# Ledger of designs, part 23: VHH binders against Type II methyltransferase M.MthZI (mthZIM)

Target 1, 355 residues: Type II methyltransferase M.MthZI (mthZIM), of Methanothermobacter thermautotrophicus (Methanobacterium thermoformicicum) (p29568)
Amino acid sequence: MKTTHRIYFKNSADMNELKDKSINLVVTSPPYPMVEIWDRLFSELNPKIEETLIDEEDGLRSYNLMHEELEKVWHEVDRVTAPGGVVIINIGDATRKIGKKFQLYPNHVRTIDFFFDRGYQVLPFIIWRKQSNKPTKFMGSGMLPPNAYVTHEHEYILIFRKEGPRQFKTEEERKLRRESAYFWEERNQWFSDVWTDLTGVSQRLNHKNLRKRAAAYPFELAYRLINMYSIMGDWVLDPFLGTGTTMIAAACAGRNSIGYELDHNFKDLIESRINETLKLSNEIVMRRINDHIEFIREKNGKYYSENYKFKVTTRQEQDIRLYYPRTYKKIKNNEFEFFYQEVNPKKERQSKLNI
Below, E stands for the ipSAE of ESMFold2; O stands for the ipSAE of OpenDDE; V2 stands for 0.75 times the mean of E and O plus 0.25 times the DockQ between their complexes.

## First folded at step 14 (VHH; framework vhh_7n9e_1)

Design y6 (from p1 with G53Y; at its last look DockQ between E and O 0.45; V2 from the best seeds 0.00; counts 0 for: pae O 12.2 > 2, grease 24.4 > 24.2)
Fold by OpenDDE, look of step 14:
Structure y6 (fold): chain B 355 residues (1-355), chain A 119 residues (1-119)
Amino acid sequence: as target 1 above (355 residues)
Amino acid sequence: DVQLVESGGGLVQAGGSLRLSCAASGFTFSTDWMYWGRQAPGKGREWVSGISYSGEYTAYASSVKGRFTISRDNAKNTLYLQMNNLKPEDTALYYCARGDTSSRYFDYWGQGTQVTVSS
């Protein structure tokens, strides 16, 4: 098994490299409108944004203009998404003072409206917040009513489905789907509407022999979503690739990926992370297996995996196959291939003990 | 509160060296990728270097590769950038950043330290 990964350093408002209905899953996080760190980026796209922000101090107008720029990308996302495909957008609302006016700019609402109006099925979204040891800072709001406001710390994982549930018509597709199943205990965790356990660090690598790895981008967020809403061999798209987290997660999950990034300066970083993917992927797969083994020791599994020789909770788990990339090749300047092997828990455990 | 405080910048002649430091506080430093970026006058912000949480993996922009070295001391919650063979084109405000998805690239930035390389 192999997967292909392509990077385009350009504005994703034009995805002319991609055919219509060619993408199975979109996982992305755009620049958030009205977040100050992105003002320059948006202003470069449309100078009117700077004028409205700085000269006119018109937050609403700025907000609308910024979303117009994002919507250009969303149009392309819509074009390239296959029937039954899923579009997932991680986005945060912005709280900001423009001039003398403080308010929340509801980015999640505007984004939902865009896809809803175009006939997508809006699925239950996920709210998540990073676990921070941050003391509750009242951000200068005194103890006197009524002018204080709620601290905004969560983000939204918005989930849209195009043209109903995906159908699997061929035996090959059905097989891949079965092999792409997740464990029962994973489902119970992942399909919660609130995630509180995203730390950016693979916390689950609690096993003495597994090295904990952390990613800048919440790798776990992308990895979960990819496993939840795609199957092996699918094409995952990130119109805002950034540091490449979605691509790395796709590779770890045995999915193909395409990423767009406006800033070519990230090329070296992304490539560096691709190299790291080999070690990371093995650790992730081993973590999943070990976690399951621990889980099933405490639970009486009703079914049995012949492949991995352990019990599972449901019949649908029996065909689970976990792969990790063993090697990769750079085929073109912007194209990589990963070559996979199936995990062998016994072999992998032995190899780590000898290090 | 998350804080990143850069130091070590200054005026240096071409071919010279500087070592930048970034003191981190308000979060678990050892669990995050850390980055250096820079912004030259009239130019956009650009990525310079990144380092994994353990320091095992490092990455560099092509423009600084072989000249700059990123490192970290997790016990001291400090990020470093050793800059050797500095060039006038390296003149910029250098800032450290924590990797996060909330800002797509980084969620926290320092105020930066000015590096000026004279010809």
Scores: ipSAE 0.007, ipTM 0.241, lowest interface PAE 12.2, mean pLDDT 87
Fold by ESMFold2, look of step 14:
Structure y6 (fold): chain B 355 residues (1-355), chain A 119 residues (1-119)
Amino acid sequence: as target 1 above (355 residues)
Amino acid sequence: DVQLVESGGGLVQAGGSLRLSCAASGFTFSTDWMYWGRQAPGKGREWVSGISYSGEYTAYASSVKGRFTISRDNAKNTLYLQMNNLKPEDTALYYCARGDTSSRYFDYWGQGTQVTVSS
């Protein structure tokens, strides 16, 4: 088994390297309009934004112009997404004072509107409740009504589906789908419409395992979403690749990926992160099995894994098969092929016991 | 809460050296990769360097590779950036950041420490 991963260092407003309807899943998080750290990026893309933001102090116009820049990318996402494909956008709203006016700028609404107007089904999406990322809280009048403000402490994971449920027409596809299933307890955890910050969640293991779990956290949200909304061999796109998290998560999940990143300097970082992940990849993937074995010991499931012979809760879990990326090679400067090994729970359990 | 406080900036002549520090707290619930970025006057933020929690893996922007060295002291929850052979184009506000768990970009940045390299 192998997967292909490509990086294009350019503005993703033009993704002409990608054919129409070629992508099964998009997982991305763009720069957030009206969040101050992104002002320079948006102003470099469209100098009028600096004018509206600073000279005119026109928050609404600035917000609209910033979204127009993102929508160039969303148009390309729409073009390349296959029928039945899923688009997942992690985005937060911005609270900000422009001139004398404070308000929330509802980035999630504008993003939903874009895809809804283009016929996407808006699926139940996730509120990610996390600690405030803002340097200061906007209190307004504090303890005096009615001009006080609610503290904004969450982000959205928006989920859109193009053209209805995906069909699996060949036996090869249906086999890959069955092998790509997730465990019943993972489904219960993952398919919740509110997620809390998962960092610091104990796995009932010692501090070494917590440290390795913490190292895996940088990609665990992407890894979860990729397992939830794609099957092995699918193509995953991130038009705002950044540090490479979506690509790394796709590789660990046995999916192909494509990423766009404007800043060429991320190239060295992405490869360094790939190398770290490959060192840990078997452990990352085996954690799902180890967690399941611990869970099912108490649950006493009534079905068995055909591939690994441990108990499972449902009939749909019987064909689960997991692979980890063992090595990679560069095909070109910005293209990687990953090569896989199937997990071996018997061998891996013995190796852990020898510690 | 994550708290990142940079220090060690200042005015230095071209060819000189500075060592930046970033005191970090609130690490219990975030990624263990940490980063340095910078913002030159009138420009957007750019990534400079990154280091894994173990320190085994590092990465550098091409403009600083060979001149800057990132390191971390986990006992002190402190990141460092040793900057040698400084050039006027290194003049910028330098900030540290943690890896983002949700946005694939950095989700928290310090206030920064100013580095000014005179010709």
Scores: ipSAE 0.387, ipTM 0.770, lowest interface PAE 3.5, mean pLDDT 84
ESMFold2 (binder alone), look of step 14: mean pLDDT 82; pTM 0.824

## First folded at step 15 (VHH; framework vhh_7n9e_1)

Design z1 (from u2 with H102W S103G; at its last look DockQ between E and O 0.22; V2 from the best seeds 0.00; counts 0 for: pae O 8.4 > 2, grease 26.2 > 24.2, placed apart)
Fold by ESMFold2, look of step 15:
Structure z1 (fold): chain B 355 residues (1-355), chain A 119 residues (1-119)
Amino acid sequence: as target 1 above (355 residues)
Amino acid sequence: DVQLVESGGGLVQAGGSLRLSCAASGFTFSTDWMYWGRQAPGKGREWVSGISGSGEYTAYASSVKGRFTISRDNAKNTLYLQMNNLKPEDTALYYCARGEFWGRYFDYWGQGTQVTVSS
């Protein structure tokens, strides 16, 4: 098995390298409008934004202009997304004082409006409360009502689907779909509309393994979403690639990927992270099986994995097959081809017992 | 309660060297990628360098590669940036960062330490 991964170092407001309707899943997190650390990036894209922020102190106009810049990218996302494709956008609202006025700027609302107005089905989405160092609190009047403010501590993982449920027409696609299934207990954990802490509940159950897993939070979040909303061999797009998290998660999940990143300086970092992930990939993928084996011992499931002979809870889990990327080659500048090996749960169980 | 505290900045002549430190607390330091970034006056934040939790993997922005060296001491929860052959364009507020998000360059920042390189 092989997957292909491409990086384009350019503004994703123009994704002319991609054909219409060629992408199965988008997983991305853009710069957040009205969050101060992004002001200079947005102002470089549209110099009027700096004027509205500083000279005019017009928060509403700044917010609208920043979203207009992102919507250039969302337009391209819409063009390239295949029927039945899923678009997942991690975005947070901004709390900010402009001039003398404090308010929340509802980035998630504007983003939902964009896709909803263009005929996407808005699927149940996730409220994600992540840990932050929280260097800024807006207290308002502090202990004195009514002008104190709630601290903003969550983000959204918005989920949109284009043109209804995806169809699987060929036998090869249907086989890949069955092999790409997730375990019953993973479904229970992953398909929740509130994610408070990826390590909180699971950490109690499997502290050692989960603690290592939680240390790679952005990876785990992308990896879950890719497994939830795509099948092996699908094309995953991240128009705001950054440090490469979506691409390396797609590689570990056996999906192809494309990333856009404006800052060419991230090339070295993305390649370094690919190399680290390749070294850890078997452990990352095997964690799903190891967690399942631990779970099913107590459950005593009534079906069996056809490929691995351990028990499973449902008929839909019988064909699950997992691969990890073992090697890769650089087939041209900024394009990588990954080569896979199937997991071997019996060999892995013996190795753990010897410890 | 994550804390990142940078130190070691200052004034230095072009061609000189400087070593930055970042003391980290409030998280398991040894497992996270750590980063250095910088912000010149009136400009946005720029990525400079990154290092894996184990220290085995490093990466550098092209403008500093060969001149800057990132390192970490996991026993002391400390990140370092050795800056050699400094140039006036390296003048910036330097900050360390923990973690990355999709499409974001860095999500957790220290307060920064000023580096000023004179001609």
Scores: ipSAE 0.455, ipTM 0.813, lowest interface PAE 3.3, mean pLDDT 86
Fold by OpenDDE, look of step 15:
Structure z1 (fold): chain B 355 residues (1-355), chain A 119 residues (1-119)
Amino acid sequence: as target 1 above (355 residues)
Amino acid sequence: DVQLVESGGGLVQAGGSLRLSCAASGFTFSTDWMYWGRQAPGKGREWVSGISGSGEYTAYASSVKGRFTISRDNAKNTLYLQMNNLKPEDTALYYCARGEFWGRYFDYWGQGTQVTVSS
């Protein structure tokens, strides 16, 4: 098994490299409108954003203009997403004072509306609660009403499905689907509507110079979502690739990936991470297996995996196959292939003990 | 609380060398990737170098490859950047950043240390 990964350093508002309906899963986190660290990025896309934000102090107008820029990307996302495909967007609302007006800018609502209006099935989303380093859970006038406001400590993982549930028509696809199953205990954790176990500290990178891409998009987030809403061999798209987290997660999960990134300065970083994928992937797979083994020791599984010689909770888990990339090749500029090996828990445990 | 404190910056002539340090506290240092970034005046933040928790793996931006060396002392919770053959274009505020386990990059930044390379 091999997977292919491609990076395009360009604005994802134009994905002319991708065919219609060619993507099985989109997992991404855009720059959040009205979050200060992204002001410059949006302003570069449309100078009117800066004017409205800074000169006019019109937050609503700025908000709308920023979303117009994102919606250009979402249009392409819609175009390239296959029937039965899933679009997942991690997005946070912004709380901000513009001029004298403090308010929340509901990015998740605007995003939901966009896809809902286009006929997507809005699936239950996940609230991702990040551990905040904020010492206090309140802001504003303190103990005096009415000007205090709730501290915003969560983001949304929005999930959209295109044209209903995905259909698997070939035996090969069905086999891949079975092999792409997740453990029961993983399902219980991952399919919770609130995630509290993933920590992301978004430090406000100083606005002026660095696309403060708050790497607020953790590997585990992407990895879970990819396993939840795709099968091995699928194509995963990230229109806002950033540091390459989605791509790395896809590779670790045995999925293909395409990423767009506006800033070419991320190239070296992404490539460096690709190099790390081999070690990471093995660790992740081994962790999953070990966690399962520990889980099953405590619980009597009713079914048995012949592949891995341990019990599982459900029949659907019996065909689980976990692969990790053993090697990779750079095929051309910004294109990589990973070659996979199936995990052998017995062998892997022995090898770790010897290291 | 996570803290990163950079030091070692200063004024140096082109071709000179500096060694930056970053003191980390408030988290398990030895398991996290650590990174150096920099921000030049009028430019965005750019990635410079990264090192795995164990120190086994290192990465460099193409612009600094062969000139800079990243290292760490996990016993001291300290990250280092040896900068050799400095160029004027290396002038920037250099930041230490934590990359959490597998893909949580740059979640914490220090205040930075100024490096100025004169022609």
Scores: ipSAE 0.011, ipTM 0.324, lowest interface PAE 8.4, mean pLDDT 86
ESMFold2 (binder alone), look of step 15: mean pLDDT 83; pTM 0.843

Design z2 (from u2 with H102Y S103G; at its last fold request DockQ between E and O 0.57; V2 from the best seeds 0.00; counts 0 for: pae E 3.3 > 2, grease 24.6 > 24.2)
Fold by OpenDDE, fold request of step 20:
Structure z2 (fold): chain B 355 residues (1-355), chain A 119 residues (1-119)
Amino acid sequence: as target 1 above (355 residues)
Amino acid sequence: DVQLVESGGGLVQAGGSLRLSCAASGFTFSTDWMYWGRQAPGKGREWVSGISGSGEYTAYASSVKGRFTISRDNAKNTLYLQMNNLKPEDTALYYCARGEFYGRYFDYWGQGTQVTVSS
């Protein structure tokens, strides 16, 4: 198995490199409107944003202008998404004081409205609560009502489906779908409407302490979503690639990917992370298998995976195949190919016992 | 509590060198990518450099490539940035950071250390 990954260092408001209806899954997190760290980015796109923020102190106008810039990207997302494709946007609302006015700017609402108005099926979204050790700062009038504010500690994972459920017409597609199944216990965890187990800190799997360390915030997020809403061989798009997290997750999951990033300075970082991923990719898959093995020891699985020689809970799990990137080749400056190996649980356990 | 404390900044002449340090605490330092960022006056925060948990992989912004070297001492929970051939354009508040959200922003950063390069 091979996957292809392409990076374009340009504004994703123009995805002329991509054909209409060519993408199966979009997973992305844009810059959040009205979050101060992104003010400059938005102002560079439209100088009126700076004027409204600084000179006019008009938060609503600024908010709208920022979203207009994002909506240019969403138009392209809509164009390139295939029928039955899924668009997933991780976005947070912004709490900010502009002038003398403190308020929440509801980015998730504006985003939902955009896709809903265009005929997308709005699917149940996920509330992502980051457990941060950040001291809870009480905002407002302290212990006296009514001017205190609720602490905002969650983000949204918005999920949209284009037209209707994806259809699998060929036997090959159906086979890939079966092989792309997730474990029953994973389904129960991943398809929860509230995620509390993902921390914002990239805890990369140190070899030795495979402990249930809350996986690195952005990778696990993307990895779950990719496995939930795509099959192996699909094309995953990230219009806001950043440091390449979605691409890396796609590669680890046996999906193709395309990423856009405005800042070309991230090139080296993305490449470095890709290299590192090859060393860790086996661990990711092994963790999934080990977690399943532990789970099924306590549960009476009704079905059996002939491939991996363990019990599973449902019939649909019997055909699960897990691959990891073993090698990669840089084809072009902005194009990579990954080559995969199927995980062998027996061999890997034996190797650990001999150490 | 996660803490990042930057040090080593100062005033230097163009062509000079500085070594920045970041002392990290409150988390497992050795497993995470660590980053340097900077913010110049009137400009947004920009990424400068990154290093993997093991230190095996390093990355640099194009503007600093060949001049800056990122390193880390996991035993000391310390991140370093060796800055050589400094230019006036390098003048900024330099931040140590960890974590990322799709690589666009970091979860934690320090107070920063000021680097000023005079012409």
Scores: ipSAE 0.314, ipTM 0.736, lowest interface PAE 2.2, mean pLDDT 88
Fold by ESMFold2, fold request of step 20:
Structure z2 (fold): chain B 355 residues (1-355), chain A 119 residues (1-119)
Amino acid sequence: as target 1 above (355 residues)
Amino acid sequence: DVQLVESGGGLVQAGGSLRLSCAASGFTFSTDWMYWGRQAPGKGREWVSGISGSGEYTAYASSVKGRFTISRDNAKNTLYLQMNNLKPEDTALYYCARGEFYGRYFDYWGQGTQVTVSS
């Protein structure tokens, strides 16, 4: 098995490198309109935004202009997404005072409206309780009604589907779909409409490393979503790639990926993270196996995985196969091919007993 | 609660050196990528450097590569940035951060420490 990963360092408002209907899954988090750390970015894209923020102090107009800039990217996302494809956008609302006026700016509403108007099915989406050391705390009148305000501390993971459920037409696709299934207990955890903990699945490597974890919050978020809404061999797009999280999660899940990133300075970081991921990839992927083994010990599963010689809860889990990226080669600047090996639970379990 | 406290900033002449520190608490420091960023007066924030949890992997923005060195001491839960051959354009508020650069922002960051490089 091998996968292909490409990075384009340019504004994703133009994704002409990608053919129409070529992408199976989008997982991304854009700059958030009306969140102050992004003001400079949006103003560089459209200088009118600085005028409306500073000179006019017009929050609504600023909000609309910022979303118009993002919608250039959403238009390209719509163009490249295949029928049955899924678009997942992690976005937060902004609470902000402009001039004398405080309000919440509902980024999630504007984003939902964009895709809904274009015929996407809005799927049940997720409220993510994200921890931050700098939450906004607008209290208003404090203890005096009615002008006090709720503290805002969550983000949305919005989920859209283009043109109805995806169909799997070839035996290769159907086989990959069966092998790409997730465990019953993962389904119960992952397909919840509120996420409050993304520290990841427990790692049971050896005695000295019992508490070590393989990845940070954003990796686990991307990795879950990729496993939930794609199959091995699919193409995953992130038009706001950043540090490369979606790409490395796609690689660990056996999916191809494409990322766009405006800031070329991230190139060195992305390559460094690729190398770390290759060193840790077996542990990252084996965590799912080890957690399943622990889960199924207490449960008399009705079905069996011949691939890994353990019980599973449902018939749909019988053909699960997990692969990890072992090596890669650079095809050209910013393009990589990853090469895979299937996990070996018996060998990995024996190595953990040597503590 | 996550807390990041930067120190070591100050005034330095061009060509000089400074060493920044970031004391971390409230999370498992040794497993997370840690980062330095900076914000110059009147400008947007800029990513500077990152280091893996083990310290084995590092990365640098092109403007600082070869001049700055990121390091960490997991026993002391401390992140460092050694800045050599400083230039006036390095003048900025420097902050450390935990988590991913999703876009160009972090989930957790410190208050920052000011570095001013005189010509």
Scores: ipSAE 0.442, ipTM 0.806, lowest interface PAE 3.3, mean pLDDT 85
ESMFold2, look of step 15: ipSAE 0.439; ipTM 0.801
ESMFold2 (binder alone), look of step 15: mean pLDDT 83; pTM 0.839
OpenDDE, look of step 15: ipSAE 0.021; ipTM 0.391
ESMFold2, look of step 16: ipSAE 0.420; ipTM 0.794
ESMFold2 (binder alone), look of step 16: mean pLDDT 83; pTM 0.837
OpenDDE, look of step 16: ipSAE 0.015; ipTM 0.280
ESMFold2, fold request of step 20: ipSAE 0.392, 0.425; ipTM 0.788, 0.802
ESMFold2 (binder alone), fold request of step 20: mean pLDDT 84, 83, 84; pTM 0.847, 0.842, 0.845
OpenDDE, fold request of step 20: ipSAE 0.011, 0.000; ipTM 0.278, 0.209

